Miniprotein binders against b1l550. Designs and how they scored, part 251

Target 1, 279 residues: b1l550
Amino acid sequence: MRLPEELLERARDIHSEAPSHRIKLDRVGSFGLKVPVEFKGFLLLAEADVWVSLPEGRRGVDLSRQVEAIYELSNPPKDPFSLCREAAISLLEKLNYADSSGVSIRFDAPLQDGESLKYYGVEISSIASDEIINKIRVEILGMTACPCTAELIRAYKSSEIAATHTQRSLGILEVSTKAEHPDPDKLASIIERAMSSPLRTYTKRPDEGGLVIRSLSNARLAEDVVREMIHLFLEEFGHLPEDTHILAAVRSMESVHMHDIYAERSFSLDEIRKEISSH
Key: E = the ipSAE of ESMFold2; O = the ipSAE of OpenDDE; V2 = 0.75 times the mean of E and O plus 0.25 times the DockQ between their complexes.

## First folded at step 20 (miniprotein)

Design za11 (at its last look DockQ between E and O 0.96; V2 from the best seeds 0.86)
Fold by OpenDDE base, look of step 20:
Structure za11 (fold): chain B 279 residues (1-279), chain A 94 residues (1-94)
Amino acid sequence: as target 1 above (279 residues)
Amino acid sequence: GEIRIVVEIEKDGRRIRFMYVITDPEKLEYYLEEIERIIKLFGATRIRIVVEASSEEEARRLADKFRELAERLGYDEIEVTREGNRFTVEAERE
């Protein structure tokens, strides 16, 4: 049942009315939209959030326009990076009362693992106001081996390869920059290379053994992983603007403890360069 | 070489700035196309694009592309200025 269009002439525009309390809102939008994106030759169904700011003199946001903006740009499906940037701009154009807009797109990114696929989590965002800030968060699982236990066992029993406990660890890189989004595959690679070893979806027995041996020979503390992530990031992405902000973190699901070990560093490129140069 | 592109678009007193730092030449066309789409999506009446490259020749080529873009999009007043390996393209329309 469609209501008669004539009713629109009689009905108050609730969204354009003055609110009872004249307060600006930072973000008003639709969260949990499903949008198709093209990524590395895959057509993926991604989750998307779209929002704009709301001035103090307006009761509500035209939410339908927000939804329209993102879906117009999503047909045909395109890469999520361009989609974010273009949608953020489109939102500001369509909703001229807003002083800021934002788009976030989340999905599991496929990563080739031999004849199989593994994945990493990715969230791509663009926030527009007087400037566009692009954000990307990558999360990927790897494996860490504890060097402390390895050292103790080596001291106790002389062996070429010391046994130690291993666990899954979640590595996180979050980057906010005025430049375009960093390559998520490169970010994922940095995280994997910073750990003792990557995880594999499919392993044959010899490969599994090799993976474990590699991990044992490359034992790293959670702290080591974060520092290595930062080091590798600087090598790969040192060309980004100096005000680029980075969060590097790891959550290790320790196999000998009931709790996780967590380490992080938040920094800007200029800050970390100064820190390293001071040594 | 590294290419830096800073784009400023303006409409009805609203100005938005965004930038690219391109290290992969294969992606250059991709970003140029995006810039065009953004300009169109926003309906910019004024654009300012600053390009910086490792060589003057490369920067000039890029500036020429943006001039051509402005012409194609119907901008009437187009000015290109140079400072070393940095070119600025400014364009306006009604």
Scores: ipSAE 0.844, ipTM 0.944, lowest interface PAE 0.5, mean pLDDT 93
Fold by ESMFold2, look of step 20:
Structure za11 (fold): chain B 279 residues (1-279), chain A 94 residues (1-94)
Amino acid sequence: as target 1 above (279 residues)
Amino acid sequence: GEIRIVVEIEKDGRRIRFMYVITDPEKLEYYLEEIERIIKLFGATRIRIVVEASSEEEARRLADKFRELAERLGYDEIEVTREGNRFTVEAERE
């Protein structure tokens, strides 16, 4: 049932009042929205958060306008990166009392895996004020093979036995920049190439054997995976603004341990270039 | 080569500046269309678009596209200025 429009003339406009306590809020929004997106020909159901800042003199946010801003742009479904950047600007236009707005969108991105398909995690955000800052985080599983155990086994009896423990490792790249969001497939590729081997949806025995042998011949510490991710990132994305900030990390689910191993480095492009050039 | 586009939009005293650093020429039209949609969404009364490319010819072609965009959207007082491989397109509508 729809209530009569005439009630709007009698009811107080609560959200436009001054609050009892004049305190600015940094993020007021709607979280966990389901939005359709179109990515590489796939129709996906993404999860989105939208928010704005709220000045000290305004009691509440026009929450329906926030939700409207993103749903107007998501019908029909469109590319999630454009949706994210456009919605952030639409929020500032629709909620002109705010100093800033933000949008985040999360989805599983399809990735070709031979004759099959696999997925990796993507979270993007855009924060708009007098400028726009775009952030992307990609997470993808790969395989790592421990070089320490491999070397110990190789030294055993002086014979070549290609053996070590292998495990799934989660690679993470997070990029915050004033430029457009980096291509998530390129970020995922960087992570996979830094690992000992990519994971496959399925393999037949000869292919599985080859995959394992390749991982053993490309054994890497979690620390070296992070370093390789940084190296490959600089090759692909060194053109981004110098104040672009990156986090590169690996969480390895070590198959011989009850716990995970974690390695991480954060940096700006100008910072890492100075560090590398000094050695 | 690398293409840099810096866009500044303004309405009612609010200014928003955003940028693109495009290395894939097949993505150029995608970003040009996005910029047009953003200008419309914001309802900008003033726009300033700075394009820079590896050659003057490439940058001029991009600046021409933004001049056409401003004309198509009904902007008046369109001005295009050049400084080497860098072009600035400014337009106003009120």
Scores: ipSAE 0.825, ipTM 0.938, lowest interface PAE 0.8, mean pLDDT 91
ESMFold2 (binder alone), look of step 20: mean pLDDT 86; pTM 0.871
ESMFold2, look of step 21: ipSAE 0.807; ipTM 0.934
ESMFold2 (binder alone), look of step 21: mean pLDDT 86; pTM 0.873
OpenDDE base, look of step 21: ipSAE 0.839; ipTM 0.942

Design za12 (at its last look DockQ between E and O 0.96; V2 from the best seeds 0.84)
Fold by ESMFold2, look of step 20:
Structure za12 (fold): chain B 279 residues (1-279), chain A 94 residues (1-94)
Amino acid sequence: as target 1 above (279 residues)
Amino acid sequence: GEIRIVVEIEKDGRRIRMMYVITDPEKLEKYLEEIERIIKLFGATRIRIVVEASSEEEARRLADKFRELAERLGYDEIEVTREGNRFTVEAERE
């Protein structure tokens, strides 16, 4: 049922009124929207959040205009990174009372894995005001092998047994920058290369054996996985603005324990370069 | 080499600054198209685009692309200035 449009002439415009308490709000928006995107030839259903700031003198936000802004740009489906940046600009244009806008988009990114596919998690955001700040978070699972247990087993009766516990580990890179979003595949590659071995969708027995041997040959502490991520990130993305902020982290789901191990480091590019050059 | 593009757009007193640091030349055309869409979407009446590249020739070619973009979009007051390998394209419209 559609109500008569004539009622709009008699109803108060609640959103345009002043609130009882004149307090500015930082984020008012629509969260959990489903938005189609196109990524590397795949049509994906992504989850999006959109918001704007709300000045102290305005009671409410025109929420339908927020939803309109992102859906107008998502038909036809397009690259989620362009969509994110463009939607943030569109929000400021459509909701001119706001000082800032924000958009986030989350999806699982497909990645070729031999003759099959695997995936990794991507969340991007763009915050627009007098400048635009772009953030990307990439999460991908890999395999880690414990070097401490490997060394203990090697030392057992001076044996040459190559063994240790292995487990899935979740690697995380999060980048906040004034430049365009970094390539998610490059971030995922950095994380995988920092680990003992990548994970595969499936393997036959000879390939499975090779994967295990590789992981044992490249055993790494969680701390050293994070350090390697940082090293590889600087090689690939050292060109980004000096105030670019990075978080590198790993959460290891230790196969021999009931709990996870977590390691992280956050830094700006100028901060980490000074730290490295002083050693 | 790297290509750096800083885009400032303005309408009704609101100014937004965007930056691109392009290391993959195959993505350049994609970002040029995005910049054009953003200028149109925002309805910018004033634009200022600063391009910088590893050589003067490359930066000049990019500046020429942005001058042509401004002309295509109907900007009348187009100025291009140079400072080394850095070119600035400024334009205004009604």
Scores: ipSAE 0.789, ipTM 0.929, lowest interface PAE 1.0, mean pLDDT 90
Fold by OpenDDE base, look of step 20:
Parts: sequence; structure tokens; C-alpha cells
Structure za12 (fold): chain B 279 residues (1-279), chain A 94 residues (1-94)
Amino acid sequence: as target 1 above (279 residues)
Amino acid sequence: GEIRIVVEIEKDGRRIRMMYVITDPEKLEKYLEEIERIIKLFGATRIRIVVEASSEEEARRLADKFRELAERLGYDEIEVTREGNRFTVEAERE
């Protein structure tokens, strides 16, 4: 049943009313939308959040306009980076009372693994105000081998290749920049290269053996992984604006413990360059 | 070479700035198309685009593209200025 449109003339516009308490809100929007995106030749169903700020003098946001904004831009499906930036701008235009807008899109990104696929998690965001800030978070699993245990076993048995415990580790790179979103595949590659070895979707026995030997030969602490991630990031993305902010982190799901090991560093490009130059 | 593009769009006193730092030439056309879409989506009455490239020739070519874009979009006042390898395209419409 559709209500008569004439009722709109009689009904109060609740959203435009003054609130009981004149307080600005930072983010009001729709979370958990599903939007199609095109990524590396794949059509993916992504999860999306859209929001705007709400001024103190307005009771509510026109949520339908927010939803309309992103879906208009999602047909036909396009790359999620352009979608984020364009939608953020469209939100500000459609909701002119807002001084800021934001879009976040999340999905599992396919990554080629031989003849199969593996994946990494990605969250792409754009926040618009007087400037657009683009944010990307990449999460990918890898494998780490413990150098401490390896050293103990080497001391005990004097073998060229020391056995050690291995575990899955989650690497995280989060980048916030005034430039366009950095390439997520490159970010994922940095994380994988910073670990002892990448994970494989499937392995034959010889390949599996080789993968393990590689990890043992490249044993790294969680701390080592984070430092290596930062180093590789600077080499690949040093051209980004100096005020670009980065979070590099690793969560190691230790195989010999019931708990995880976590390490992180947050920094701006300017900050980290100064730090490195001071040593 | 690295191309830097700063786009400022303005409507009804609202100004938004965005930046592109392009190292992959294959992505350039994509971003140019995106910038056009953004200008249209926002309904900008004033635009300021600064392009910087590794060579003057490349920067000029980009500036010319943005001039043509402004013309195509119906901007009446278009000014292009140069400072070394940096070009600024400013355009306004009523």
C-alpha cells in the first residue's frame, strides 16, 4: 500500500525539524549496504557504508538520498575506488546541509595463486569535506617461522636447516592519504614479502615442502615483519604526500601458545623519514 | 614520470580539494574521466586544476585537456597559467 502523496503536504518534515538537543553529529548513515563493484575483472558484491554529518539544527538525515547516491553510481558496476570518491562527492551535493561525507566499501579481493585464487581483505574509504581523504586497509594472511626456537634447535642438533614452529600471521596495512587510494595488490604484496612465506590455496607435496623450507630459511619475529613492511612500503609508496598516515601491524597466531602476538607502528611519511634519517 | 593533479571544485561557497599522484600512465585516462564525472556530479561553478609533470610538454598536454574539458562543460571564463612544469587551469561559469 502506497500512501497518497497529498499527505506529504500535511505531514511534518521530521528530518528538518529542530532537535530537542542542538548537537552536531559526526556520522549519520546507512551501514551494511550491498553494492556491486568491478575489481580486476571480477564482479563482486561488496558491503558498503555511507554517511554524512548532521548539523545541530537538523533532527535527521535524509537517508534515502544517501542510498540513492551510491546506487546511482553503482550501475553499471565500477571500480570501488572511483565509486568511493564519486559517492562521497555526490553525498555532499545531495545533502547540502552536511559539511562532511564518507563512504566505506569492504570485500575480499581475489589474488592469483598459481592456477587458483587466494584472497585478501580490503576496506576502501573516502571522506569528503573541504578535502578528500582516501583510506585503504588491506589484510592478508601469511606464514611466519620463529627465529628464536630455530636458534635453540640449531644449538641443540647442529643442523643447517633448523626446525621451528610456524604459524599463520595476519598482516595489516592501513593508509590514509590526500592522494588517490594506493594499489591494494601492491600493499598485499608488501605484506607477503615481509613475512616468512606466503600462504597457498593448494600445494602439492613438493611445493609444500619448498614453502616450509623457505619459511624456515626466512624466520622472522612479528617485530621483524612490521619493520620489513614499513621498509618495503617506503620503497614502493615514498612518492605519496608527506602527511600520508600509515598503520603497519601484524597479528601472529602463535602455534605454541594460546594467545596471539601483536605488533604495530603508526606513522606519517614525514615522521618516519625523520626517524630513519636520525639514525 | 610522476604526474600530480590537484582539483578544486566550488559551488555555492563550498570548496572541495582532491589530489592525484599518478605514476602509472595507464591509469591517467581513468582519472581524467573520473575528474570529469566529479565536476558534473558536484555541479561546480568554479574549478581550479593544477597539473605538474616531469616535463613541460606533458604538463601542457594535460592542461590543454582540462581546458578542453572546461569548454565542453560550458565554462565561460577559462584561464591557463604556467609556472615551470606546473600549469593551472581556472574556469568559471554562472
Scores: ipSAE 0.818, ipTM 0.936, lowest interface PAE 0.6, mean pLDDT 93
ESMFold2 (binder alone), look of step 20: mean pLDDT 86; pTM 0.871

Design za13 (at its last look DockQ between E and O 0.96; V2 from the best seeds 0.84)
Fold by ESMFold2, look of step 20:
Structure za13 (fold): chain B 279 residues (1-279), chain A 94 residues (1-94)
Amino acid sequence: as target 1 above (279 residues)
Amino acid sequence: GEIRIVVEIEKDGRRIRLMYVITDPEKLEKYLEEIERIIKLFGATRIRIVVEASSEEEARRLADKFRELAERLGYDEIEVTREGNRFTVEAERE
């Protein structure tokens, strides 16, 4: 049912009124939207959030305009990174009372795995005001092999039996920068290369054996994985602005324990470079 | 090697600054197209684009692309200035 348009002249415009309490809000928006995106030839259904700031003198946000901003740009489906940045700009244009806007987009990214595929988690955001800040978080599972248990077993049998516990570990890289979003595949690759071995969708027996042997020869503590992620990140993305902020973390689902191990480090590029150069 | 592009767009007193730090030349065209779409989406009446590259020739070529973009989008008063390997393209329209 559509109500008569002339009622708009008689009805109060609630959103444009002053609120009872004049308090600025940082984020007012629509969360959990489903938007189609195109990523490396795949059509994916992503989840998106859109928001704007709300000045202290305005009671409400034109929520339909927020939703319109991202859906207009998502048809036809396109690259989620461009969509994210462009939608953030469109929000500020459409909702000119706001000081800032934000968009986040979440999806599972396909990654080639031999003749098959695997997936990793991606969440991106763009926050626009007098500048645009782009953030990406990548999460991917890998395999870690415990060096402590490996050394204990080596000492017991003098390397006649090579063994240790292995487990899935979740690697996390989160990057906030003024430059365009880093390539998620490169971030995922950094995380996997920092692990003892990547996880595979499936393996045949000889390949499985090789994967396990590689993990044993590349045994790493969660702390080692985080440090390696940082090293590899600097090699690949050292060109980003010096105030780029990174979080590198690992959550290891230790196969011999009832609990997980967690390690993390956050830093800016200029901060970490000074730290490294001081040694 | 490395290309840096800073785009400032302005409309009705609102100014937004965007930055691109491009190391993969295969992606340059994608970002140029995105910049054009952003300028159109925002409805910018003034733009200022600073390009910097490893050589003056590469930076000049990029500045020429942005000058042509401004012309294509109907901007007047297009001004291009140079400082070493850095070029600035400024334009405005009604």
Scores: ipSAE 0.786, ipTM 0.928, lowest interface PAE 1.0, mean pLDDT 90
Fold by OpenDDE base, look of step 20:
Structure za13 (fold): chain B 279 residues (1-279), chain A 94 residues (1-94)
Amino acid sequence: as target 1 above (279 residues)
Amino acid sequence: GEIRIVVEIEKDGRRIRLMYVITDPEKLEKYLEEIERIIKLFGATRIRIVVEASSEEEARRLADKFRELAERLGYDEIEVTREGNRFTVEAERE
């Protein structure tokens, strides 16, 4: 049943009313939308959040306009990066009372693994105000081998290839920049290269053996992984604005413990360059 | 070479700044198309685009493209200025 449109003339516009408490809100929007995106030749159903700020003198946000904004831009499906930036701007135009807007899109990104696919998690965001800030978070699993245990076993058996415990480790790179979103595949590659070895979707026994030997030969602490991620990031993305902010982190799901090991560093490009130059 | 594009769009006193740092030439056309869409989506009455490239020739070519874009979009006042390998395209419409 649809109510008569004439009722709109009689009904109060609740959203435009003054609130009981004049307080600005930072984010009001729709979370958990599903939007199609095109990514690397794949059509993916992504999860999306859209929001705007709400001034102190307005009771509510026109939520329907927010939803309309992103879906208008999602047909036909396009790359999620452009979608984020365009939608953020469209939100500000459509909701002119807002001084800021934001869009976040999340999905599992396909990554070629031989004849199969693996994946990494990605969250792409754009926040618009007087400037647009683009944020991307990439999460990918890899494998780490412990160098400490390896050293102990080497000392014990005098073996060229020391056995050690291995575990899955989650690497995280989060980048916030005034430039366009950095390439997520490159970010994922940095994370994988920073670990002892990448993971494979499937392996034959010889390949599996090789993967393990590689990891043993490249044993790394969680701390090592983070430092390597930062190093590789600087090499690949040093051209980004100096005020670009980065979070590099690893969560190692230690196989010999019930708990995880976590390491992180947050920094700006300017900050880290100064730090490195001081040593 | 690296291309830097700064786009400033303005409507009714609201100004938004975007920046692109392009290292992959294959992405350039995509971003140019995006910038056009953004200008249209926002309904900008004033635009300021600064392009910086590794060569003057490349920067000029890009500036010319943005001038043509402004013309195509119906901007009446278009000014292009140069400072070395940096070109600024400013356009306004009523």
Scores: ipSAE 0.826, ipTM 0.938, lowest interface PAE 0.6, mean pLDDT 93
ESMFold2 (binder alone), look of step 20: mean pLDDT 86; pTM 0.863

Design za14 (at its last look DockQ between E and O 0.97; V2 from the best seeds 0.85)
Fold by ESMFold2, look of step 20:
Structure za14 (fold): chain B 279 residues (1-279), chain A 94 residues (1-94)
Amino acid sequence: as target 1 above (279 residues)
Amino acid sequence: GEIRIVVEIEKDGRRIRIMYVITDPEKLEKYLEEIERIIKLFGATRIRIVVEASSEEEARRLADKFRELAERLGYDEIEVTREGNRFTVEAERE
C-alpha cells in the first residue's frame, strides 16, 4: 500500500534532525547488496557495500539514495572496476553532507584453465574524499612443494628418489593506490607464477604428472613464495605511485600437519625500493 | 609508452583528484569514457585535466580529446596550456 504523498508535508524529517549525541560516524551504509556486473564477457552477481561518512550534526543517512547510486549505475551490467569508482563519486554528489564515501565489490573472477574454467577471489574498493584511493585484493590457490623434505629424501643414501609432499597454498595480493585498480588477472598470474605450480580444475593423467614434476623442480617455502610475489609485482606494477601500499601473503595448508603456515609482507613502493637498493 | 592523467573535478567547493597511470593502450578509450562519465555524475563546474605522455605528439592528441570533451559537455571557458610533453586543460561552466 502506498501512503498519500501529502503526508510528507506533515511528517518530521527524522534523518535531517540533529542526533541526541553529536558524534561523527566514519561509515554508515548498506552492506550485502547484490549487483550485476560484466567481467570478461561473463555476467556475474557480485556482492557490494556502499557507505558515506556522517557528520556529527546529522541524525541519519539517506539510505535509499545510497542504494540508488549504485543500482542506477549497475543497469545494464558493466565492468565492476568502473562501477566501483563511479559509484563512489556518485555517492558524494548525492549525499553532499558526507566528507567521504566508499564502495566495495566482491566477486569470483573466472579464469581460463585449458578447456575448463577456474575462479579466483576479487574484492575491490574505492574511497572518495579529496582524492580517490583504490584497493584490490586477489586470492588464488596454487600448489607448493616442500623443499625441506625434498632435500632430506635426496640426501637419503639408499635411494635417489626426488620426492616431497605437496599442498594447496592460498596466495594473496592486496594493493592500495591512488591510481586505477590493477588488473586482477595480472595479480592472479603473479601469485600463480610464484607458486611451485598452478592448480587445475580438471587434469588428464599426463598433465597431472607434469604438474607434480614441475612442482618438485620448483620447490618453495611459503617465505620464498611471498618474496617471489613481491619481485614479480615490482616488475609488473613498479610504475604505480610511490605511496602505493601492497600486502603479499601466503597461507599454506601443509598436507603433513594439522595446521597452516602463514607468511606475509606489507610495504609501500617507496619503502621496498629503498630496502632493495641498500643491499 | 606510459600515459599519466590527473583529473581534478570541483563543485560547490568540493574538489576531488583522480589519477590514471596507463601502460596498456587498449584501456585508454575505456578510461576516457569513464572520465567523461565521472565528470557528468559529479556535475563538475570546474575541471582541470593534466596529461603527460612519453611523446609530445601523443600528449597533444590526448589534450585535444579532453578539450573536445569539455566542449561537448558545455564548458564555456576552456584553456589549454603546454609545458614540454605535459598539457593542462582547464574549463569552467554552470
Scores: ipSAE 0.790, ipTM 0.928, lowest interface PAE 1.0, mean pLDDT 90
Fold by OpenDDE base, look of step 20:
Structure za14 (fold): chain B 279 residues (1-279), chain A 94 residues (1-94)
Amino acid sequence: as target 1 above (279 residues)
Amino acid sequence: GEIRIVVEIEKDGRRIRIMYVITDPEKLEKYLEEIERIIKLFGATRIRIVVEASSEEEARRLADKFRELAERLGYDEIEVTREGNRFTVEAERE
């Protein structure tokens, strides 16, 4: 049943009313939308959040306009980066009372693994105000081998290849920049290269053996992985604006413990360059 | 070479700045198309686009493209200025 449109003339516009408490809100929007995106030749159903700020003098946001904004831009499906930026701008235009807007899109990104596919998690965001800030978070699993245990076993058996415990580790790179979003595949590659070895979707026994030997030969602490991620990031993305902010982190799901090991560093490009130059 | 594009769009006193730092030439056309869409989506009455490239020739080519874009979009006042390898395209419409 659809109510008569004439009722709109008689009904109060609740959203435009003054609130009981004049307080600005930072984010009001729709979370958990599903939007199609095109990514690397794949059509993916992504999860999306859209929001705007709400001034102190307005009771509510026109949520329907937010939803309309992103879906208008999602047909036909396009790359999630352009979608984020365009939608953020469209939100500000459609909701002119807002001083800021934001869009976040999340999905599992396909990554070629031989004849199969693996994946990494990605969250792409754009926040618009007087400037657009683009944010990307990449999460990918890899494998780490413990150098400490390896050293102990080497000392014990005098073996060229020391056995050690291995575990899955989640690497995280989060980048916030005034430039366009950095390439997520490159970010994922940095994380994988920073670990002892990448993971494979499937392996034959000889390949599996080789993967393990590689990891043992490249044993790294969680701390080592984070530092390597930062190093590789600077080499690949040093051209980004100096005020670009980065979070590099690793969560190692230690195989010999019930708990995880976590390491992180947050920094701006300017900050980290100064730090490195001081040593 | 690296291309930097800064797009400033303005409507009714609201100004938004967007920056691109392009290292992959294959992405350039994509971003040019995006910039056009953004200008249209926002309904900008004033635009300022600054392009910086590794060569003057490349920067000029890009500036010319943006001038043509402004003309195509119906902007009446278009000014292009140069400072070395940096070109600024400013356009306004009523």
Scores: ipSAE 0.822, ipTM 0.936, lowest interface PAE 0.6, mean pLDDT 93
ESMFold2 (binder alone), look of step 20: mean pLDDT 86; pTM 0.865

Design za15 (at its last look DockQ between E and O 0.96; V2 from the best seeds 0.84)
Fold by ESMFold2, look of step 20:
Structure za15 (fold): chain B 279 residues (1-279), chain A 94 residues (1-94)
Amino acid sequence: as target 1 above (279 residues)
Amino acid sequence: GEIRIVVEIEKDGRRIRFMFVITDPEKLEKYLEEIERIIKLFGATRIRIVVEASSEEEARRLADKFRELAERLGYDEIEVTREGNRFTVEAERE
């Protein structure tokens, strides 16, 4: 059932009224929208959030315009990074009473894994005001092997047993910058290269054995995985603006414990370079 | 081979500045197309685009592309200035 259009002339425009309490709101939006995106030739169903600031003199947000800003740009499906940045601008144009806007888009990114695919988590956002701040978070699983246990086993009567506990570890890189979003595949690669070994969707027994042997040969503490992620990040993305902010973290799902361990470092490019140059 | 593009768009007193720091030349055309779409989406009446590259000739070629973009979009007060490897394209329309 569709109501008559002429009712719009008689009804109050609730959203444009002044509120009873004149208080600015930082984020008013629509969350959990389903949005199609195109990534590396794949059509993916992403989840998006959109929001704007609301000035103290305006009672509500025009929610249909807010949703329109992203859906107009998502059909036909396109690159999620361009969609994110463009939608943030469109929100400010369509909702001209706001002084800032934001868009976030979440999806699982496909990555080639032999004859198969594996997936890693991507969340991007763009916040527009007098500048645009772009943020990307990448999460990917890898394998870590504990060097402490490996050394104990080696020292056990000069044992010929090359062994230690191995586990899945979740690597995280989060980047906030005034430049365009970093390539998520490069971030995922940095995380995987910092681990003892990548995880595979599928292995046959000889390949599985090789993977375990590789992980034992590259045993690393969670702390050193984080340090390696930072080193590799600086090598790849040191060109970004100096006020670019990074979080590098690992959550290790330790196979010999009932709990996980966690290591993290946050820094700006300016900050970490001063730290490294001071030795 | 780093290219820096800083874009400032303005409409009705609102100014938005955004940038690209391009190290992969394969992505350049994609970002140029995105910049054009953003200018159109915002309905900018004033634009200011600063291009900086490792060579003067590369920066000039990019600045020329933005001048042509401004002409195509109907801007009629277009000014291009140079400071070494840095070019500024400014344009207005009503």
Scores: ipSAE 0.808, ipTM 0.933, lowest interface PAE 0.9, mean pLDDT 91
Fold by OpenDDE base, look of step 20:
Structure za15 (fold): chain B 279 residues (1-279), chain A 94 residues (1-94)
Amino acid sequence: as target 1 above (279 residues)
Amino acid sequence: GEIRIVVEIEKDGRRIRFMFVITDPEKLEKYLEEIERIIKLFGATRIRIVVEASSEEEARRLADKFRELAERLGYDEIEVTREGNRFTVEAERE
């Protein structure tokens, strides 16, 4: 049953009313939307969040316009980067009472692994106000081998390749910049290269053996991985604005412990360059 | 070479700034198209685009493209200024 349009003229616009408490809200929106995106030739169904700020004098946000904004731009499907930026702008235009807007899109990004696919997690965001800030978070699993245990075993048995425990480790790079979003594949590659070895979706026996040997020969602490990630990031993305903010982190799911090991560094490009130059 | 594009759009007193730093020439056209879409989506009455490139010739070519864009979009007042390898395109419409 559709309500008669005549009733709309009689009904109060609840959203435009003054709230009981005049308090600004930072983010009001729809979370958990599903939007199609095109990424590397794949059509993916991504999860999306859209929001705007709400001024103190307005009771509620017109949520339907928010949803409309992103879906209008999602047909036909496009890359998630332009979608984020364009949707953020569209939100500010459509909801003129808002002083800020934001869009976040999440999906598993396909990554070629031989004849199969592996993946990494990605969250792409754009926040618009007087400027647009683009944020990207990449998470990918790799493998680490412990150098400490390797050293102990080497000391015990003089072998060229010392056995050690290995574990899966989650590498994280989060970048916030006034420039366009960094390439997520490059970020994922940095994380993988910073670890002892990448993971494979499938391995043949010789390949598996080689992967493990590589890991053993490139044993790294979680701390080593984070530092290597930062180093590689600077080499690849040193052209980004100096005020670009980065979080580099690793969560190692330790195989010999019941708990995980975590390491991180948060920094701006300007800050980290000064730090490195001082040594 | 590296191309930097800073775009400022304004409507009804609201100003938004965004930037591209392009290292891959293959992406340039994509970003130019996006800038056009953003200008249209926002309904900007005033635009200011600053382009900086590794050469004056490249920067000039880009500035010319943005001038043409402004003309195509119906802006009446278009000014292009140069400072070295940096060009600024400013345009306004009613």
Scores: ipSAE 0.804, ipTM 0.933, lowest interface PAE 0.5, mean pLDDT 92
ESMFold2 (binder alone), look of step 20: mean pLDDT 85; pTM 0.859

